VHH binders against o13842. Designs and how they scored, part 19

Target 1, 320 residues: o13842
Amino acid sequence: MYETRDLTGNAGKPVDTNPWPNNSKIAVSFVVNYEEGGERSLLYEDEGFETFLTEAGLMPFPNRPVRERSIESCFEYGSRCGFWRILNLFKKHKVPFTCWAIGQAVEKNPVVVGAMEEAGCEVGSHSHRWINYEGVPPETEYEHIKKSVQAIQKASPSNSAPRSWYTGRASLNTRKLVCQVYKDLGLPQPFDSDEYNDDYPYWVADPLASKPGAEDDKGLLIVPYTLEVNDMKYAVAPGFCNSDDFYTYARDAFDVLYEEGLEGAPKMMTIGLHCRLTGRPGRFRGLQKLMEHITSKEGVWVATREQIAQAWSAKHPYKA
Below, E stands for the ipSAE of ESMFold2; O stands for the ipSAE of OpenDDE; V2 stands for 0.75 times the mean of E and O plus 0.25 times the DockQ between their complexes.

## First folded at step 4 (VHH)

Design u3 (framework vhh_7pa5_2; at its last look DockQ between E and O 0.01; V2 from the best seeds 0.00; counts 0 for: pae E 22.6 > 2, unsure alone 62.9 < 65, placed apart)
Fold by ESMFold2, look of step 5:
Structure u3 (fold): chain B 320 residues (1-320), chain A 123 residues (1-123)
Amino acid sequence: as target 1 above (320 residues)
Amino acid sequence: QVQLVESGGGMVQPGGSLRLSCAASGFTFSWTAMSWVRRAPGKGPEWVSTISYSGGSTSYADSVKGRFTISRDNAKNTLYLQMNSLKPEDTALYYCAKDSTGWTRESYPFDYWGQGTQVTVSS
């Protein structure tokens, strides 16, 4: 897999059939990353402290064998305060998000799964640890994938396994390993979000099929994610200096896609959030403004990634 | 100009104790992670211990864990190494090293260290 690239997609052609309910002009997926407790720390026998997407910016000499309590404390803000602040906003506006939950983070604070489920949000998986899986042995990555599914299901009051998947810092093996774990657990194949390359869901060949197009090829639905309409840009360069930067960028992205929908090409949009980043009050104002903007518009469907995947599949089924 | 001055070395019997000090100047000590590194006779540099800039995290080489304690006093710009239960294998020149933006592929992971203080553990 990945020996060639699909640079064409649908070649700019709009879809023939609008899959969004109520003739909606855009489907909007808010994503909340719940990572707190899965990040690198000597407390978890890692080789160093976490340096990615932190308040400290870039640091020299990653993987130093020390704990940095200031960094750990900033992550703790996400689980103690930021998660709840964000959840309460979505409850106020009566719209759902999809969470990508790190399995170890769930094990260390399982109450968040029930809280999200009660609010009508989807709990997807972000694998077991918040680390770079490039270079991780396939057997180890398989075990992490399985542990994350089981941890989330165990914490779920409805005993629900995650249906949406995102690794982020994935290996070339990740997609096939995820599908294999779900098959081995007897679960329906997940919707894969480890792509950043389209404003529509789209099908690829099932990684477990004998060959693309074979009788056993049931397809895999890709629901693309984003690294640009994403609050990670508060913590990477060149990035957002304040909440107005986040708001105006996300608003403008929404407006462009919404206007394309009004003109007959309804698409989807993802907005990526992190509890410890946007959960800070100064950054949170940007999310509040964005939520008011989006929910003030007619013809907007704010939905979970599972809902988007199901609506798409019903109107655009895989044809092997 | 960055300066690191080690002191407190000497000769001790096996099982003895020493406390090393490192006086730092020419940089913001309280924002800088600090390490101890040692060089035994005929050997290359060996990392001993590191302490974060806040003092909130410490780490030790396996060979010294439980016997050595790193600490710092940010008000006095001073780094310390308390060495207990010393063994002949601990004989080395001990250096105080500051965290750096430079990194080499060779045995020297730090840009700045002092002249060192000699620790000799012998009957």
Scores: ipSAE 0.000, ipTM 0.101, lowest interface PAE 22.6, mean pLDDT 88
Fold by OpenDDE, look of step 5:
Structure u3 (fold): chain B 320 residues (1-320), chain A 123 residues (1-123)
Amino acid sequence: as target 1 above (320 residues)
Amino acid sequence: QVQLVESGGGMVQPGGSLRLSCAASGFTFSWTAMSWVRRAPGKGPEWVSTISYSGGSTSYADSVKGRFTISRDNAKNTLYLQMNSLKPEDTALYYCAKDSTGWTRESYPFDYWGQGTQVTVSS
């Protein structure tokens, strides 16, 4: 698993000249992180208020054991306004996104799951709390994984469990724990997006296998995520200063990948979004422009990550 | 080799119910979206329903929405179609279809179809 690193990958070679439906030249995955209500707060028995991906940026002072209502209120904008603004844009363009939802956030606003399903979006899991799981006891993380799956499934009108998994600030235990929880719950194995290292999906050994390559090794599919084509950059330095920064960067990324697709190497592109960030009007314009740019091109497949996973695995099954 | 074998078809009266099954083999079923397609006499193939590899996403043609339910058992490599409130216009040969692209909407090609199972709705 993590004992070794594959720094070679495909060594610059295209893996598949036609991996996507309709001979698409690029698969575009929009991801909406729904975190609002799962962030750190004394209200939730945390040691302080949230300092990660806030309007304040990197706090110049240490966290304090106080409630910071201004931060809480900014997160609430994400769930009250930003989320719906984003959802409406995707509905307008008749394309889906994948949501990675924090379990606790869903519990506090379960109506969002039904709304996303109605819009044809995929609802995946972002774990139960929006915290750093490095250093968290495995037993605790196990429970958080389980709770998040159950919360999302309960909120789903179709009783659908999340198949897409992304913790983000994961621990070295996360991948195995996720697979274990799903197994224990009698659910199909999820695919993992806690990697940022490729333009294609790829397989790793099943973390629950007796050993890699064994008969019980059914593999684990990785669908890579991105931290650079991500509106989180609005909240970090040097980051994006305005919506044009986000748009230009994302556009350029798209154009490069799209051109490579035209040349016979169709790849996937991920765009990361947060409700409280891109959902703000001043930043939302960037997403609007990006959507127009992407959807104006021929041969673009805007897909859920589940669809990408299915397409890839159909042509590239795991070989133990 | 990919194999799809449908079963469960038959003759029923309007308003009746049937449950179709499709046994799949020769590919990784648990990672493949599956669909039902039907062909009525004198008509072209009509997409009926699709289910994602996990079962977490389903889609239906407008003509069957609210009456049909697609499901799957990945442990058994089996696809199902529960058909309720059947109508004469539902009369067709029903095919199990393997998706190769993961697309869950209508009008996309499928790699493999089964032999089909006949469903006849008549008074």
Scores: ipSAE 0.000, ipTM 0.238, lowest interface PAE 13.8, mean pLDDT 91
Fold by ESMFold2-Fast, scan of step 4:
Structure u3 (fold): chain B 320 residues (1-320), chain A 123 residues (1-123)
Amino acid sequence: as target 1 above (320 residues)
Amino acid sequence: QVQLVESGGGMVQPGGSLRLSCAASGFTFSWTAMSWVRRAPGKGPEWVSTISYSGGSTSYADSVKGRFTISRDNAKNTLYLQMNSLKPEDTALYYCAKDSTGWTRESYPFDYWGQGTQVTVSS
């Protein structure tokens, strides 16, 4: 696993000229990250408080091992207000999305899972804690993966385990540990989104196989994610200053991929969202405008990541 | 090939109960929202109930709310409709319907229907 890097992919050629249902020219994946309550805090025995992807830059915070209530309340805006604002928009348009939920955040606010299922949306796993897993012992990360899956399943009214997996700040051990946990729990293998290297799904060798291409290699499907069409840029320099910056950037990315699809190279596009960022009213306007733009176009398929994975796998099954 | 096979219909007296089943194959049932639709003699199709892919969300037509219960067993690829307190107005051919996967501007609410099972409520 990771012994070599594939720098070629499909060498710029279309993988399939008609990969999506109903001759759609682009598959669009909206992803909502549900992280609030899973961030670093002394309440959870971490070494300090978290400031990443917040309005923390508006106030000076000393680097001390204390709780900062102002920053905690910025995260709480996401669970209390932003999530519900975003969910209501998708419900109004009857458009599905995938949520990547942090297991600990779900444990502290389990009603969000039922709300997403009620809206027809997919709940995937964002691991247990919103932390960097590099340097975490493999046995500890294994338990985090297991706790995340169990927390989401327990909160699910339908008792559904997450199928879509995204860690974000993953270790080199993460992919194999995820597959091992799912096997040990008797669950079907998940789809892995911890890659940013392409605009369509693709297969890799099963990390649990004796070797790549062996008889026991059933493959693992990768559904790539994005950091570029992502509202995290409201909080990261040079970033987005206003809702029109987000809207214009995301619209242009959509238009380019959509035009390529019209010319015989249909692909997928992902838009990454955070409850405490785009869930704020001023930033939310950009998402409303983007939704209107995307839903105004012929031949656009908006789907959960699980639906995209299924459509791709049906046309392109793994060949060892 | 998508296939939906309904069963459980029949004749009952007003106030009686029936349980319909739909066996699904040819698609990933556990990832697909499912609906029941009925067609009464001389009338167009009427939506009855929908269940989300996970079973966490259900919705019902006002005419059946409180009397009918939709459910699913994803391990068996089977959809159910429990019908209680049946009325003569419930007489119809009942169809299991596969909902459209995802959203498109041109989408129909259903992309495949079964053959139907007849329910007759009369004295």
Scores: ipSAE 0.364, ipTM 0.784, lowest interface PAE 1.8, mean pLDDT 90
ESMFold2 (binder alone), look of step 5: mean pLDDT 79; pTM 0.798

Design u4 (framework vhh_7yz9_2)
Fold by ESMFold2-Fast, scan of step 4:
Structure u4 (fold): chain B 320 residues (1-320), chain A 122 residues (1-122)
Amino acid sequence: as target 1 above (320 residues)
Amino acid sequence: QWQLVESGGGLVQAGGSLRLSCTASGFTFSYTAMGWYRQTAGNEREWVAFIDYGGSTTYADSVKGRFTISRDNAKNTVYLQMNSLKPEDTAVYYCAKDSSGFQRDTYPFDYWGQGTPVTVSS
């Protein structure tokens, strides 16, 4: 199954001159990745330990399938400290974020879901494990998707299933399997964020439809994510060295999109965060500065991805 | 409680082929690296081939280019296709679960099957 790619989008034209509530000039999506407890580890009966997106790059580790307690504790910082530091900042400013929650991480620390709901934040799914799903059999990935949805819903005081979906390191089968699981569970179709190709939501054909444009094609809404304005750059080259690097880059991206919004082309912006990265005190200063900058501007809508998806689909319903 | 069941061994002439199968139960097969070992009378088990959950394969120098390891996760089965067999390939072949995730196992495996004998006549 080879899918074609749309290289045109909206051909540089504004999709809508007033897409957001209250004449807002930009919709801002803060995303918090909650991954701690879902990473590869022999503790979880995996084939080895995980070093990706940690301070692990600062230490030499044996290339061996053993438990590495230093790495384990780097992930634990996210759940023990970083998550709560980030949540408290959003509570202080009375603005929400969307969480990409790994199902296994939620199972190991379910209290975080209730805390996010109380703060008015959205809990979306980041699948069950924080792994690369390329090469994972479709039946196994189906079970992971199902476990993730059920783990989040079980931990939710409101019994809410995740409405937003992001895998990150997705397989060729991921989108269709996600839609199939939601259908099989009797849940409304989720909003898909496994694209990085635009600054506004857009529709694709329903992967469960008999063919694109058929009577059974109800569409699937894409809410694009970001690798650009993402604190993962603290851990990967060419990267961020200090909090001012993150702040300056994110601020400039915000300013460009905000100015375009003031000139008649309002869009959305996403900022990606990790509890164990930006949740560290030195890096956290950059997020505090960014939050102050963004919330100081008029006509800015800081919203969950579900809220953005709902606002967009209300003005731009799917047309096959 | 982990179970591995090997099959497909037998008597074959030099230059011939055999396909071994190992069906697994009691663990998450699709996320587990699997391997094949062999043992001749009076010697320790030696590693033959390895396949991780992503499908990457590694082979002992003595079998490289002649043997192919593969897996079918829907059937919880790992295979060893043995071509151009030599008398020195005569051994009891064992399927093993890698608890560690190594592509090449330099450590003992925790889970062994009953073995399937392969005899290559000259």
Scores: ipSAE 0.000, ipTM 0.097, lowest interface PAE 23.1, mean pLDDT 86

Design u5 (framework vhh_7n9e_1)
Fold by ESMFold2-Fast, scan of step 4:
Structure u5 (fold): chain B 320 residues (1-320), chain A 123 residues (1-123)
Amino acid sequence: as target 1 above (320 residues)
Amino acid sequence: DVQLVESGGGLVQAGGSLRLSCAASGFTFSWSAMYWGRQAPGKGREWVSGITESGGSTAYASSVKGRFTISRDNAKNTLYLQMNNLKPEDTALYYCAKDSTGYYKDSYAFDYWGQGTQVTVSS
């Protein structure tokens, strides 16, 4: 896969001047990453502990194959406090989000799935473990994908399998393996978010087709994600230092896309959040301000990724 | 394809009753808030009633409150509107609507309007 790269997209032209329901000028996707309990740990037979996207940089840690309780508790803050703080904000505003749920994290705390479903939020899959899948054998990754889908469905009060997919640190095999697992489980093909290259959904050839454009090519819908409007920058240089940095940056990104929508080029915007990062009280203030800003504007549709995918694909069905 | 097919309309005398049905397909019905709207001749569309995904909460326009009852059967992918004590002012084409879901400032966002079912109240 990926033998050729599409560097053109729609050549800077709007794909549709009115792509969203009710003449909306922007579709906004809030994403909550639920990763706590899926990170690397000796408890899970990994070779070491995880420090990525935590306050780990505030403490020196030995480079040893041990458990680090301090870091484990930083992750636990996400599941114990941050998730609930974030969910309560969205419930208060009656605004939905899409969750990228790690299968193992769900297995260890399944109550979060029912809570999100009750709040009208979508639970998508973030694969089974919060690891880099580059170099993982395809057979192992296939089983991880299958386990993640089954874990989320099992925890769902409505018995719903995740419709949206995001790995993050994906391998070159991931897209085809995801489609194969969904086919083998008898599930409809998911919406793939492992792309960062555009501000609206678009189709690619079905990875399971004999070749692009063949009779068996049913397409695969891409719903792009973001590393740019993402609270991971609290933990990654050049980064965000305070809640106002996050708020100002996210607000400016929203304003630009919203203004382009008012001028005839409506698009989608994604905002990425982590329970243990933005769920901390000081950082959370920025999300509260952003929520107030976005929900104050007319012509804004805040929706789950599944809803965005369904609305867009209804107007733009796949053409092989 | 998302499809909404309304039925149950007809001609009825003032004070009478009708029950409308909407058969939904092509989406996860149990995950969508559902609505009834109507459009009288020469007028714009008017929101009539709404029901949450589980059926646990309902809302009504003031003009129909106490006379109409919205309900749903998620096992049958069907939405209902029981209309009692009908008035000539209720004459309209009645539409089943799927919420586009998500947040819109101070609005009921509808997409996927069905073909509608005509209700005519005499006198």
Scores: ipSAE 0.016, ipTM 0.456, lowest interface PAE 6.2, mean pLDDT 88

Design u6 (framework vhh_8dlx_2)
Fold by ESMFold2-Fast, scan of step 4:
Structure u6 (fold): chain B 320 residues (1-320), chain A 122 residues (1-122)
Amino acid sequence: as target 1 above (320 residues)
Amino acid sequence: EVQLVESGGGVVQPGRSLRLSCAASGFTFSWSAMHWVRQAPGKGLEWIGNIYESGSTFYNPSLKSLVTISRDDSTNTLYLQMNSLRAEDTAIYYCARDSTGWYRESYPFDYWGKGTLVTVSS
């Protein structure tokens, strides 16, 4: 009846003093949100347009059921320019990222999936639409999850289904529905990133199990995401005003976790990026500086979320 | 000590199939991505493909229709299945361990086997 929260975690102790490959002191997960084409719009038969996480979100637009060309073009910058600028940076440094790909956005621009696979990046699912799933009927959300997985797999040159999952604005039903869809499609259980509560992966009970700890409980691995080290703060006040704000904040977060790793408590760090935000030239400078800083350090593992999840689960298998 | 030992090479007739094996030891094979690479006489290294710990495979587009990479984590073994072999497939075949992301020292490959020679000849 009542879903409890774990406020203790590992009680401030290191979970593992050497959890990552090659004695790495930190695992770094860069995440690129590919959302453009999945936002609310009259073009997609929605009741209105979306301003959230664009420059348009800072301006007074009348709330009317019309198409706003200015806002549409702000999203289009992400798919047309920002995605490619970000991908090129990662290719130049030969480090991967994980993408949170909106299924509808992929359907409208499937070439991005092949480009990411060629670059060694992971394509994860960000559900089908870039909307708040609270209040969406469970049967509708189930179909959105399924459509998202199928859209990404269809666009994949290797026919790979997404192994990592992130909704963001999730309902209380989302985790169970995601696990049900993956089971119904005959796919391995996904790694769930809809938590922001720790700096290392951890297990929860399988939401499809008869009860926690039962024979059918195979666990569900959580790979925590971030709203903290996230370029969304360029669009959320009082957030980041310039690229140095993002760079300084992200650098300091990295330095703290890296130093803790050097002292015997290696963890993971996530950096969240959006194609239409950090993909803009002025903001992009902060990502370039951050990349240079992170890649200048020894004992750093820049990896996909799937690689992090697999490394963690191999060393820390689920125990009910 | 990390070891990768390729086997299954030898002389094979054109048009035949051949399966190569790579036995891995000294590391946790089940969470390492693995690659196959070949080197024909007098030529540079040619990447054949890889297999991630998840079982997902990526292939060199020039070779995708001719090869299949698979793994058996219970026996720590990587496989390369080759079909319709031609004289141009004559090469030393290496298995290599992916560095599993970015490390300053050794991305993308950190360990290689000694190789196994495949000669396609009548």
Scores: ipSAE 0.000, ipTM 0.152, lowest interface PAE 18.2, mean pLDDT 88

Design u7 (framework vhh_7pa5_2)
Fold by ESMFold2-Fast, scan of step 4:
Structure u7 (fold): chain B 320 residues (1-320), chain A 124 residues (1-124)
Amino acid sequence: as target 1 above (320 residues)
Amino acid sequence: QVQLVESGGGMVQPGGSLRLSCAASGFTFSSYWMSWVRRAPGKGPEWVSTINSGGSSTSYADSVKGRFTISRDNAKNTLYLQMNSLKPEDTALYYCATTEYSSRWYEGDAFDIWGQGTQVTVSS
């Protein structure tokens, strides 16, 4: 899309002193990754099995193209138990999250989409498969994007297509292909979360425009995601050993951004969660503590990414 | 083909209420942000309210905030505008529109208006 990176952003200055509704000092985006059923497996005709972001990754397994039932069951914990435990917590506190839903995972367990919508949560897309899209042919990735959107919409009781997009392990073609698929399906342009570089939304040029800044450039809104405040660190170094490690780290990140908000620089914060990681009882305690901490503070807005995108663009519309 | 058909307008006294409806067809209504826009006599179009695809987020022009409520029924492909405490200044032809056809996807000030609109007249 673009060849170079923007290393400047807003040069350390506040973008807006009051961007959020009700004079909120921080917008908090909880994200639940729903990936179980979309991982690499011979069951899905892949050339091997997946251990990434599971307890099974801590144990040696033969490097063989076979099914590993123990590893399959580690993923299934997410869909069978962890998702429901997390959803019930958010329902209890009456605050929403945004889901990154893998299309194939939704096809295998569509009831989760209706459950999230009933709870007031947003269902976004995490593409079709939980794989690295680098090196995947553009025509194959286009079909994956299309399948993901259609799978989520089909499972949705309101027949809603996902507005928020996150691939994670994206190719150089991903952003343009996503915009093209949405255009081809007659859907409004999505919000892109495949960036980790800032603490507030920002605009980039429309990848489908004839050139950046042209009359046909409608912009594309970026809503940044996080690898930092993310429970993946329970499985990846530098790691979290117990629920207090996650809680303390996430609490400190929240406190810093919240304090900056009180001083005239309100931002957004994202917290990334996985059903099979934080959904486990021992790790889940840390999320319960974090939820109590965040919801006990004044001037905190816990919102879906779609709500954050709406609030931001109301103050900062794209103009070429 | 995309069609939007507004209804529910009429004559009402100041302080009265009206409920407008917009019946949508020819596109996947549940996937689009929807807006209400009005044109008063001798004025250009004025944005009134916007609702997101799922109905969880709404926004309003300052002139109508606290008096009007936008809502939608995705099962019926219908958009609504509940108008309370109507004022003579609310007299206008009201249109529904999709935000994707404007330069602002959150609040549009330039819309592709496909319907004939529904007339609201507030007179003493």
Scores: ipSAE 0.000, ipTM 0.201, lowest interface PAE 19.4, mean pLDDT 87

Design u8 (framework vhh_7d4b_2)
Fold by ESMFold2-Fast, scan of step 4:
Structure u8 (fold): chain B 320 residues (1-320), chain A 124 residues (1-124)
Amino acid sequence: as target 1 above (320 residues)
Amino acid sequence: QVQLVESGGGVVQPGRSLRLSCAASGFTFSDYAMGWYRQAPGKQRELVASISSSGGSTNYADSVKGRFTISRDNSKNTMYLQMNSLKPEDTAVYYCAAGSRYDLHSWRSEYDYWGQGTQVTVSS
């Protein structure tokens, strides 16, 4: 796997002039990362504390194996306040999002899964822990993938396993291990979002096939994610200073893709959000403005990643 | 201040063993995850084995699993790679690396410090 890189894709050619339901000109995927309680901490027997993607992330801390309550409480804002503020906005506009849910975070606050299902949102898996999986033993990562799927399914009132998958900081083993876990659990193959390289879904060879293009190769559908239109930039360079920076950037990205859709090349767009970042009131204003802008346009389909994957695969089945 | 110094490389015949050592100084060794990377001529650098700061967790590349064993002695500030049943394909420069502490770097950063490398050649 990954022995060659596809640098060509579709060579800039429109894939389909009408890929989305109701002649929609763009499919918009809002993603909410639910990570709070899955981050590194001595409380969870990790070797240190987490500083990544919080207001406290750039504060000077002793680099020692201690708990940092200030940072822990920044994460807790996401589960206590930010998640609910974001969910209520989507409920008000009657549009869904897809959640990247960390298995351990779900175990510690399972009520969020039922709330999302009641709102018509999709709960996807973000693996079990919010860590970098490069360098993690494959057998350990396999168990994390399995625990993540089981935690989400257990918390689900409908007993549904996640259909969409996103690790983020994935290893070279992740894609094959995810497919293996789903197979071992008797679940349908998930839609993989651990790619950032395109503005529409696309197929790759099934990692569990005997070889690419063989009779047992049923394909794996990639639904690309984003690090570009992502509120993580409030916490990392090049940075968003205020909600207008986020709004203006995301609005411009939407406008470009929407205009391309009007001109015969409809695509998908992803917007990545974190409960503890955009869930803060000052940053949240930018999301409210973006939601108003996006929903004010004709021919826009705000959908879960599962819905986008199903619509795409129905029109574009895998061809080995 | 921070130094990682590899030793134990050399030329051996196929089927033989070597033990690499990495002596660390200038930082609190027991706080860092450690790893061994290797790079063969014309190939990209690859992770061979890694070990958590406590030594409780290890990871191995599929090509070396069952043949190589990574270990560490925090009291001696030293990490080891025991390489058994060596194959010509194991010929490479081996690098000691100290991991990112508590994921304090961007999500794409794994290792903060690198040694200068030690050559391992497996030939008849």
Scores: ipSAE 0.000, ipTM 0.110, lowest interface PAE 21.1, mean pLDDT 87

